# VH-VL binders against Cytosine-containing mismatch-binding protein 1 (cmb1), part 6

Target 1, 199 residues: Cytosine-containing mismatch-binding protein 1 (cmb1), of Schizosaccharomyces pombe (q10241)
Amino acid sequence: MVFAIRIRQFHTTLVSAEKNGLQKLIPPRLKTIWNQMLVETKGAGNGPERFEMIRQKYKALTADEIQKYKNKLQEQFDAEKKRFMETLRSFTPTEIDSENRRRSKEAHSTGSRYYRLRHPDVPKKPSSAFILFYKELRNNPKLRQELGIPEAISTLVEETQNASKAWKELAEDKKKPFIDKSKALKEQYDKFMKEAGFR

## First folded at step 6 (VH-VL)

Design g3 (framework fv_fezakinumab)
Fold by ESMFold2-Fast, scan of step 6:
Structure g3 (fold): chain C 199 residues (1-199), chain A 121 residues (1-121), chain B 111 residues (1-111)
Amino acid sequence: as target 1 above (199 residues)
Amino acid sequence: QVQLVQSGAEVKKPGASVKVSCKASGYTFTGYYMHWVRQAPGQGLEWVGWINPDSGDTFYAQKFRGRVTMTRDTSISTAYMELSRLRSDDTAVYYCARGYEDWFSGYMDVWGRGTLVTVSS
Amino acid sequence: QAVLTQPPSVSGAPGQRVTISCTGSSSNIGAGYDVHWYQQLPGTAPKLLIYDNSNRPSGVPDRFSGSKSGTSASLAITGLQAEDEADYYCQSYDSSLNAYVFGGGTQLTVL
């Protein structure tokens, strides 16, 4: 059978319950061996006795056993994070943004930091026309020469300034392929966002 | 489309101050932290600090405390970083970057194109 | 110096696999703080490549993967392509410095 069933009756009650769940949601944290041993030894003596027991238990572990323990904790963390991400997927990006703003204001009022949430399925925005131009410029020695940029790759700063200057001075007809490509990628992104219900 | 547009290159003498701007668009400016990260020519990335545009709260890396000031203007969705008492080793590209953060995670998902600040005599 | 240690360079041929390490300490990666990776093409701003140890932003191909164990993290790139030539930076948070920290960066060359 099932462990527990909660039946919600009205939209107002359902919305309140869902919002309460989002307001309490915090990302999982990777446990250390010490943290896990504290859990496993709960109720075993007073604080000083318990910490000494954990210290002795840790010292008894071989390097191989320590690594296996860490691997198991990493696997547990990965599973917890997967469940956390699945919970986030049950909310809209707008609901998550609203919760983040609430958390930010509350944290400012209390002087505490907060857990910022983000929707796992919101995709990265497409490359700008400038980035598409820069990729072409890096791989096209003839284009570099046409724009008065040395064919050999220069320092990071010089490449950034040269590409930025060239882009700003570039004739509109030469910019058009990159602008059109960027627009097409943005249209694909916008279509995906609408079809996925993220807007 | 989310964009961060930074001010143009600056050339300064040692001892001067520089103020770099970062104009945000395409998202709720007050909903995300704004980080500042610099990169000296041919060198790696170095975190300078962040500002919370909603509250105006700031936090700076210890190396820059007393020399850096971060501010924002919510009416024009613009963040600013001012670095004073410039030295030649402050020569770098300065980036603004939008931050997603929590107590155990903090990453920058959208970056400005950078502002080159050159400090020379 | 960088608080997170990366090899200064790595190289591979098209189609091969490379791994870039990021070595921290008990005050950052070892304290449970997540690791993020950025790709920086020459002359461009860094781009988020991997966040929260192993997650890919939409649009990042699955040949890029991240992992974390103990005080270290790794970025793996399979099926190397010429456009992967870039600098790669790991990033985390350091509780002792109370600051976001970056690795020194690794230059990837595709031969």
Scores: ipSAE 0.000, ipTM 0.420, lowest interface PAE 19.0, mean pLDDT 80

Design g4 (framework fv_fezakinumab)
Fold by ESMFold2-Fast, scan of step 6:
Structure g4 (fold): chain C 199 residues (1-199), chain A 121 residues (1-121), chain B 111 residues (1-111)
Amino acid sequence: as target 1 above (199 residues)
Amino acid sequence: QVQLVQSGAEVKKPGASVKVSCKASGYTFTGYYMHWVRQAPGQGLEWVGWINPDSGDEFYAQKFRGRVTMTRDTSISTAYMELSRLRSDDTAVYYCARGYEDLWSGYMDVWGRGTLVTVSS
Amino acid sequence: QAVLTQPPSVSGAPGQRVTISCTGSSSNIGSGYDVHWYQQLPGTAPKLLIYGNSNRPSGVPDRFSGSKSGTSASLAITGLQAEDEADYYCQSYDSSLRAYVFGGGTQLTVL
């Protein structure tokens, strides 16, 4: 009766096991044929021998075989993603946030990266006023011209620098529409979170 | 007709080397892998390794690594397997077999008749 | 020991059905590698009988069929004939051993 225990009250051992599962949980990735062959040949000779073996196998594939393999990998990914999402739904948004904080602290201490988890049923946090301005700037040639920014879209780095400088120098009356919209989106988000029982 | 013709029986003493040949005909020699499989008297089949006749690339089962070498001569469509530092437990029939390689399926569709290698003092 | 497990022998009368099992593990059949079957008549080289779990090469009668489920595979022979008396081997690939692997072989006796 694990389901009945879970919904009425938590068993101490079960709660502990669930927390341990969360700490090891990472999102699945759609594997390429090359990635899958690397996994399957792990330990098969030294690196050069293994790579030659994989290259020969890959070169022997027909277009139909490649598509069949991709379909099989997609089915595996879909199944893994479903299990991953179901696991995430078994935890509260607060538990996921706590785990993300633990991962962040550990990553900072070790200089490594970490996988940030998101509860599937929690909507994306609303955009800040600056991000709303950035999006508008990308789609509004007249606004770009008014702010001395070239009409043609540049690299991500240059766009971010241009937007940041423009936002900092922008008059308050010109900022207000973005600030107001951000506030309205945040109110909608907060209302949803409360009504859904996530807060 | 696709055929693999192997060299004749060999009798060797422990510590010696043996080189078995496998001559292919009836197909494009460089289009398929060549596997080597052995069978000791009264025992089952044991995979030794393969060679890609096109590239010359070879791969061996760990048990034989350091003792076996596979080569080929594309001008005469012939593959070779050389096994060194022979022991009495290397006594077996050695088969060459044409290999089909797929992502999930590696199988041998045409086999030579086998070469008996006897290792005895 | 053989990596893939087969019964050492099986027997049947002419016209009957027999099945030969091939049991693997997670590192071979369980990893999705196909199972192939070879027939070896006394004193001869093995002959490919079934490839890719269930496919028959040209010239192999439909009395022979293969199947795979989980970590195991089976070869079924219906309408047994005297000429079916032979050793049968399953074969797959094992990722942990980095090798093509064979079952220990099953001797079929036609009574």
Scores: ipSAE 0.000, ipTM 0.428, lowest interface PAE 14.4, mean pLDDT 83

Design g7 (framework fv_fezakinumab)
Fold by ESMFold2-Fast, scan of step 6:
Structure g7 (fold): chain C 199 residues (1-199), chain A 121 residues (1-121), chain B 111 residues (1-111)
Amino acid sequence: as target 1 above (199 residues)
Amino acid sequence: QVQLVQSGAEVKKPGASVKVSCKASGYTFTGYYMHWVRQAPGQGLEWVGWINPDSGDTFYAQKFRGRVTMTRDTSISTAYMELSRLRSDDTAVYYCARGYWDFYSGYMDVWGRGTLVTVSS
Amino acid sequence: QAVLTQPPSVSGAPGQRVTISCTGSSSNIGAGYDVHWYQQLPGTAPKLLIYGNSNRPSGVPDRFSGSKSGTSASLAITGLQAEDEADYYCQSYDSSLRAYVFGGGTQLTVL
């Protein structure tokens, strides 16, 4: 009775502890020199006096001192980023997907923002042939010129319409490289996911 | 990683010519336009022109036509800008910058560190 | 003079919001050409800050945002920090000049 409830509660607590670790995980941010000076000057004065002190300190820094400060903050950020990635690797892709679904639902219900997590070892879904063509067309001025498409892209809508029309009119011989590449990327993705135990 | 490495500072007399180089690495050199932008001391940015490294085609801002020539060497992924008949008001830092072709109109995403060209007698 | 008009200077206190305007015409921003923004710290090359009106490159904090309406664009900086002190340039394309055009630049000073 009471004993059974106590055992279940204990097990539930352990599951909740694991879940909470992932729920709080947020990517690190690179600190600015200003942020660091705020930390270093805590208790040095009231708000306006402290801000003026920091402003004067920043203005007094030489270019060399600014660069040394930035290098130190970059090193700290790199270490935090490494720990963040290692933490993500400790969870399965399915656990991360479940957390992202929870975050998305919470964000929509409360109007809050959320940070979408990605497993570092999981590649992006492979692109379709059309999307590969779309990307190539975007980044290849010569291809645009050959297909009669303006080199300058003025709007996303116009670019999508131009790419769709060009793809529809494109000869099969010219489509084939994109089709073949898409198929190869899909096969590579599927093999990776299976071999890594993600599927 | 994508990098643009420019040649060193130049000091020229009025009437001379200067040729600045910009060596690209870390991307497909022929896949992007290369822009040249200058900045006179204490002044703003001014677009000079672009070269399409794939075709060799160029287009220059009106005020530089007849004095500027842009070329490239695809074998060493290097772009060049030559400015002739130099005047004292050509004194500026000259930047090369990669023209990034995306869903959005032409922007410059990677910049060289700049080459200071000083024109004085 | 510059084809795109920016105020020569803007100032703010730490934590404050500042906005930098970029005013064009019917041949550039008004023609639908995108606006891009560059940050130039003293003694350095310009750095792409915003592209395609409102997109941030990797590494640019979400404190920086861009918008476009009609013939004008704006760069907003929230949570202003001392390190934001720099020159800011807008850039677009002008169909009449057939040229990429920059604003005159805005010097941001942190009070």
Scores: ipSAE 0.000, ipTM 0.414, lowest interface PAE 21.3, mean pLDDT 81

Design g8 (framework fv_fezakinumab)
Fold by ESMFold2-Fast, scan of step 6:
Structure g8 (fold): chain C 199 residues (1-199), chain A 121 residues (1-121), chain B 111 residues (1-111)
Amino acid sequence: as target 1 above (199 residues)
Amino acid sequence: QVQLVQSGAEVKKPGASVKVSCKASGYTFTGYYMHWVRQAPGQGLEWVGWINPDSGDTFYAQKFRGRVTMTRDTSISTAYMELSRLRSDDTAVYYCARGFEDLWSGYMDVWGRGTLVTVSS
Amino acid sequence: QAVLTQPPSVSGAPGQRVTISCTGSSSNIGAGYDVHWYQQLPGTAPKLLIYGNSNRPSGVPDRFSGSKSGTSASLAITGLQAEDEADYYCQSWDSSLSAYVFGGGTQLTVL
């Protein structure tokens, strides 16, 4: 019967909405001193008066006080990040992947960006052979020279184009180490995911 | 009658700088913030920053820091925005706009007609 | 990319009602920051249409109204007229960016 699958899906959606809303979950951002002062002075005077108040408060801070303020904001961020990670751990990797797929589709249809969530306890998916080659190319000046790729800093577009062309033209025996490494990493990843109950 | 009058269109080469002016009349110039907002051809609105004409204090969007400078001359009620190291993607209509209320509820109630800045080789 | 999401276009006939949505996130509208709306007629500067979520400036007809709920805001236009054909932008503040942010804009076509 398909009823069990539907019940589980609706149950998960309801739990998310009630407790922490996986669909609304985004990583926290570190606040600036200005941002915090704006929060602390909300409702204090009119716009120009409030800005002047914040400016005077900021101008009165010593270097030591600025550092203490930054440390406090860092502590708040660390606490928010911890709660964010704990929330992610309460969901399965499959649930997080489903939410990322929803976000991706929404972002594509609206022309906006989205925050991709990652389960804290899941290792990153292994790179494809091309991506392993791309990473090696970026960190290996000798390899770049052998393939006729400039050592000089290029745009990301040009770097990706150069790497793609080099990969396509690379002899199969030179590709094999990257292909073999990618395959081995994928097998290790799959084994881990199965043993941990994530698949 | 509140009015913001902007300088005329500019054509610049990549790497040059442009300075746009905005002359205010009909209100106390130092009583309101002056915002700068740009709009690339066929695109949406993008906030650049503001200046407090009273203090001379400025606040810029992160994207423009290091390239934009906002100033004012209270004796002639004029605000200026200078954008340096111009790129072709800086081609846009640049608006000045009067702002009031605080940063969280800040809105722009009077807008200049805009200055077209074209950056091309 | 625009930080606030608006539909790229909406259309209606004269006398009809249309609604333009503005979808934000927890760092802007969802954080309680006010939403303002601007009308831009072709070839002109933007004009303030709604401020502070639901307030109309002097000279703006009462057929324009704004509302805000959760992470979203809406602009409603009743009794559509040909003169309403314009681009509409929402605007708020984003605490993560420390910047005023605009929606991508909605082109209203009066059929």
Scores: ipSAE 0.000, ipTM 0.410, lowest interface PAE 20.5, mean pLDDT 81

Design k11 (from a4 with heavy chain D101T Y102F, light chain D33E N34W R60L; framework fv_denrakibart)
Fold by ESMFold2-Fast, scan of step 6:
Structure k11 (fold): chain C 199 residues (1-199), chain A 119 residues (1-119), chain B 113 residues (1-113)
Amino acid sequence: as target 1 above (199 residues)
Amino acid sequence: EVQLVQSGAEVKKPGESLKISCKGSGYSFTSYWIGWVRQMPGKGLEWMGIIDPSDSYTRYSPSFQGQVTISADKSISTAYLQWSSLKASDTAMYYCARFGTFWSYFDYWGQGTLVTVSS
Amino acid sequence: DIVMTQSPDSLAVSLGERATINCKSSKSVLYSEWNQNYLAWYQQKPGQPPKLLIYWASTLESGVPDRFSGSGSGTDFTLTISSLQAEDVAVYYCQQYYSTPLTFGQGTKVEIK
């Protein structure tokens, strides 16, 4: 029994792939028709000539053809996203956290930003009190009125500014429900992470 | 109580196909991953792969990739291990086991299915 | 792959005496940030499936007698049976779940002198 395990473990070690796929793994992006046409026309001329070629191809498409093209790109994106998620699931949460730590250190050293990976089966980190308040403001016209914020939902930038100002000025007793909710969610998250062995 | 019940022993010839089963009961079947572990006669334990019954996501050990197929039917709380063409080297006891948590240890084990492949 | 190596391959211990089994991993299975070891121990009696004894290196599974204990961290782990009983005759396996593929030690057979 012992000998068979040793041989198979040795063979598995020799043929096993390194974690190179994880180190290069980034979330897929939904391609626009323009992005796809740029790929298709690579080497077809200088920048201005290539862009004019793309414009002419775009103008030749009917509305129906544009929609079919978008549908095909959406299908490709959905398939790539599925493969991306399946690849993440093939690694343990500790392997993904280790990779994120490596990426963070590399980004710090180079001054760049990085794509943080998340295991699909691990719950997202719980929202802060402020984020819970922000979400409540978005879905509660009455709360908006009470805080002097227009009922109509505005741009992301304006919503964030309005919520930040309101939160800073909000009385502590009005903040308490969000603070308590955030604390409860964090306790539930920490308990899950510990029980699942991610902590 | 949590139970994993496996199908009965099989005696097959090289080249034949085979599908064995593992039925879970006493828990939410789709909430836990099911793994398959091989034990050759007189040898130790080898992890073959796992399946998430909720979406049929599978992950195989490199040693078993392409050699077996793991599947599940969540409507009857059953996981499967399948060979398209058996080899004499497939002679072993096969266990299904439930992950205690996702990507973890195995907390409950089936009784095992003995597969004998000989000419 | 993380290779798990147990020692000894076989161990004979008198009833009531202490039995110790060692397990070494080729790479650390400790997640240092959270001080968590991804290591389990199983008991397999002849003709039976494996049974979980210990997980997270030292956490005793419900229903397992307290004469069983696990210790160690990183790459070196020990399963201890403080006072061997007749029903403890079995093969014992360690398993890491730190990374894929999941791997087991080769097993240690415990028998009575």
Scores: ipSAE 0.006, ipTM 0.595, lowest interface PAE 9.5, mean pLDDT 85

Design k12 (from a4 with heavy chain D55S D101S Y102I, light chain N34H; framework fv_denrakibart)
Fold by ESMFold2-Fast, scan of step 6:
Structure k12 (fold): chain C 199 residues (1-199), chain A 119 residues (1-119), chain B 113 residues (1-113)
Amino acid sequence: as target 1 above (199 residues)
Amino acid sequence: EVQLVQSGAEVKKPGESLKISCKGSGYSFTSYWIGWVRQMPGKGLEWMGIIDPSSSYTRYSPSFQGQVTISADKSISTAYLQWSSLKASDTAMYYCARFGSIWSYFDYWGQGTLVTVSS
Amino acid sequence: DIVMTQSPDSLAVSLGERATINCKSSKSVLYSDHNQNYLAWYQQKPGQPPKLLIYWASTRESGVPDRFSGSGSGTDFTLTISSLQAEDVAVYYCQQYYSTPLTFGQGTKVEIK
């Protein structure tokens, strides 16, 4: 049995015409099958009836149908993320920064958290040589083994301590690729910042 | 050489539809946003809106939202400004112009399209 | 909306003399974190489209003569033509690109005395 899985239209369709579009703009999140079934059944039956419908629907899914559902949710997420990024590009970097300040102030006043926005076309500050090494170490089991670091990723604290110790003990010729890459990224960043008028 | 070439002058009656064009050449068309600016006879410049030709995402000035449609066809490096129903008050020179950077000044301008709407 | 106001509306200057045009924004267009002013100046000659002269308040566009200079910060900006030439007869516009909607000043017409 092939089950026709209904994915509702995106409800967070951002339009440039909305005066408060930036104020309400929130990064999209990849939904679970349960989250999506909750969305699809909104207003259907009372709470117990609705949850039972979802349980039965989920139990009826084959492994193939589950994978197809996940693929559709991924496709929906990708489309929402594309729209989110396009919307951000329609605002000035200063408007985004002003919105982030408003969100920070509001979050502090209400005791809630907020989502910080970034302009897609403004490059992030370049990573230091150490941070580039840290990222490589996380994704390179062979490098971890060569430096006596356990292959399994542990806590953030232990990972950072292991990377810091390894970096300090690393031969200069082994550091050079990370130092050179960091320098190149900084030069690209500096050039962009001057051309965009941020300097 | 970077150029923005606009379609020719138009003479229309109130209620008629119109679509004018702006063709970019000499640069990567999808790498720069294209804006539209109105200049009424004897008056100053008014920003109408802007489009990212890569995504077709648009942003309008509140004064022009719902009054015009901005679109682009990246396959022929052309941006468009369209009215479904023209009014006499739409009589103006219309310029397309390219952003020089991210949300910036306009570095290159088209020659302008004069639109005259009269009975 | 950020309102841009230019002064004077028109001015007449003798050839070789200094022309000064002022532009005031209703809100600051200075991005303090990067100390940059989101302000541009355009020249529009009769029958022609606008031409970029100055961006980031004081950066002169390539090919623009050095007699043109921009200054100011925050809300008060000036375009100066140090030695007016006949070819400089035009209307000059300031523009902010700090926030949307993008807005222009009303224009200043520069004429020869």
Scores: ipSAE 0.087, ipTM 0.616, lowest interface PAE 6.3, mean pLDDT 86

Design k13 (from a4 with heavy chain S54R D55Q D101S Y102T; framework fv_denrakibart)
Fold by ESMFold2-Fast, scan of step 6:
Structure k13 (fold): chain C 199 residues (1-199), chain A 119 residues (1-119), chain B 113 residues (1-113)
Amino acid sequence: as target 1 above (199 residues)
Amino acid sequence: EVQLVQSGAEVKKPGESLKISCKGSGYSFTSYWIGWVRQMPGKGLEWMGIIDPRQSYTRYSPSFQGQVTISADKSISTAYLQWSSLKASDTAMYYCARFGSTWSYFDYWGQGTLVTVSS
Amino acid sequence: DIVMTQSPDSLAVSLGERATINCKSSKSVLYSDNNQNYLAWYQQKPGQPPKLLIYWASTRESGVPDRFSGSGSGTDFTLTISSLQAEDVAVYYCQQYYSTPLTFGQGTKVEIK
């Protein structure tokens, strides 16, 4: 198959694990089939001809071929993300923080945007008990039903209002699992921060 | 309680392959990174690279990138340092050591593995 | 790469006297955000692996005698043995962990006069 041949030719570049590499390091992005076809057809005719070429290629694919294409793009993204994370780990947390400071200053002076890097081994700030409850509500139809919340996921505003009201009205024994988990995550975070010298 | 126990001394000829080991005990093996440090006869310490045994992610010093392979088997709490083709210049004492924290000092060291490469 | 330079290369001190070892980094290892110096000191006796003495420039590792102390900030660091004992005969190394590659000083040999 033509698309199988083109998938074999997928190419990505990742910055090396050097000081200069850190300055240009940005996270990979998951490509859509359209994005990938644009890359594969670069220089193949003028804009209208190229877009029609892509349309013809896409329409020639069966549902199974589309899924296979998506799976290959996902595999490519997963491999790139793994290399990106490994590259970040080659630098110290202080080197990453220094780079983020440089990027912030450059962005301010040039009016451009920047991506803030995060060291993989520095834990995220722990979620509060309410945020843990909010996430559980989104993924637990039974819990929504018990609390009188519609099973269908609503707008962000309505979800936040429903979760806030439910949390305030929730019995202490029902809150305790979220409070305990939040406390455990915070203790784990605090321990790491002290051991790493970030306090 | 915490121990890193390394494999015994090796005597090899140039061109031969070699894999030496470092077994951790008395702690959660996957919770700490393991580094490898070379000490040539009568010389100081050189950092070679590290491994995160939990995810098997490895990072190398530029001087050792492509010269050695670092790996780990978390099921037996063991880290490895491997050469595909040894050189006489690889003659040295090799230490494994545990990171006290992410990108930190080394808090516990193995006893060392002496590797001698000669014709 | 950050180059770590120790002085002196060797030092002879009488039992009970003070021993002082200096370590200089080619670039600051002080991180201004947390005010921490990313510097450690190790002791290596003949035929033995290195042993951690000091980390964060001045924090003594558990079990290390209080006669060992670390001081300094930025680029200039000192390891002091306030009253040298026979068991302290060893080579001492400083190490920075501020930036990769991790680098060690060349070592200072401490011996009894």
Scores: ipSAE 0.300, ipTM 0.681, lowest interface PAE 4.4, mean pLDDT 87

Design k14 (from a4 with heavy chain S54K D101S Y102T, light chain W56Y; framework fv_denrakibart)
Fold by ESMFold2-Fast, scan of step 6:
Structure k14 (fold): chain C 199 residues (1-199), chain A 119 residues (1-119), chain B 113 residues (1-113)
Amino acid sequence: as target 1 above (199 residues)
Amino acid sequence: EVQLVQSGAEVKKPGESLKISCKGSGYSFTSYWIGWVRQMPGKGLEWMGIIDPKDSYTRYSPSFQGQVTISADKSISTAYLQWSSLKASDTAMYYCARFGSTWSYFDYWGQGTLVTVSS
Amino acid sequence: DIVMTQSPDSLAVSLGERATINCKSSKSVLYSDNNQNYLAWYQQKPGQPPKLLIYYASTRESGVPDRFSGSGSGTDFTLTISSLQAEDVAVYYCQQYYSTPLTFGQGTKVEIK
């Protein structure tokens, strides 16, 4: 029975992995040294002992050792990202869209966040008129001055609030260039997607 | 604890290049802007420029545009101030300082890097 | 550019007495939409980097003693030290962060009389 069990388990696992590869796929994240030490010390003691072990291990590292560790983590991330992108390319854009819809529904049902997947060969959706305006405000001190916005650079949160308020109050004739640019970019994107068979 | 640690004092000759550093720790480095401020001996504070480490976007004071380069390496939480060719008039204390988390003012300052340029 | 002008250039005050420093901006640093003055005050002790005391003209930074207070709006601002202590000997700078270039006042030196 060992032989029969081994064959069935292998066959079932392989088929299941192939069918469900997309459902479990998440983007890799660049690990910090702390994150990696947490992984490496899993099960190495109780919570307080483990955290103290990590603190002592980190404090013992020289600047050169920290840089070598970061380089190793960057190499691991680059390799994981390459494999992640290769896996995404094995699926059609339609399959990825279907998976994203499933993830969205599940997240809504559970109240949790989800990782949205994107096919590597499909271009990013073009920016909205507001996002184009936001980017212009960041890079155009004269425009900020004309709109009465502090030229000194704010946090992302304050910058977004300032841009949102300015956009809502902006006269339609001044919005038009951003609206027109956004529309043109969306038309170019839609044409590409249709011609490539992605929509 | 939030800290900005700057590189050590420098003694240079006119015409030499120099790059000084400012390393942030104890906070999310990409969530704050880093500014550089010059203080000439016995004088007040002069803002030189700022950088967003998230995307390396820079803005310079007009009086320093083209005279220095500000850069950052977010992978090692370090900002830099660089001269291609030093002048005697560059002799000063240089501070880095953090801003742009909730407020857009300089809430934490480095200890300063003294740069002396003499023949 | 917004020019920041402080007065006086130097001030001698006896221990326990009130010190008042003025700062004037060449242009308003009040942003009408959020009703905030984009003005900060810094303290610099000999041989040390500047330390933030006050932001948005009147908000005291965490850990700063309550004897330090900021007031004013628009173009005219004041930093007050209600009861000067020996450790308050320093140069004080105002700074606007309303527009770039960011600009500082020339500084006010506070000494013990």
Scores: ipSAE 0.000, ipTM 0.462, lowest interface PAE 14.0, mean pLDDT 83

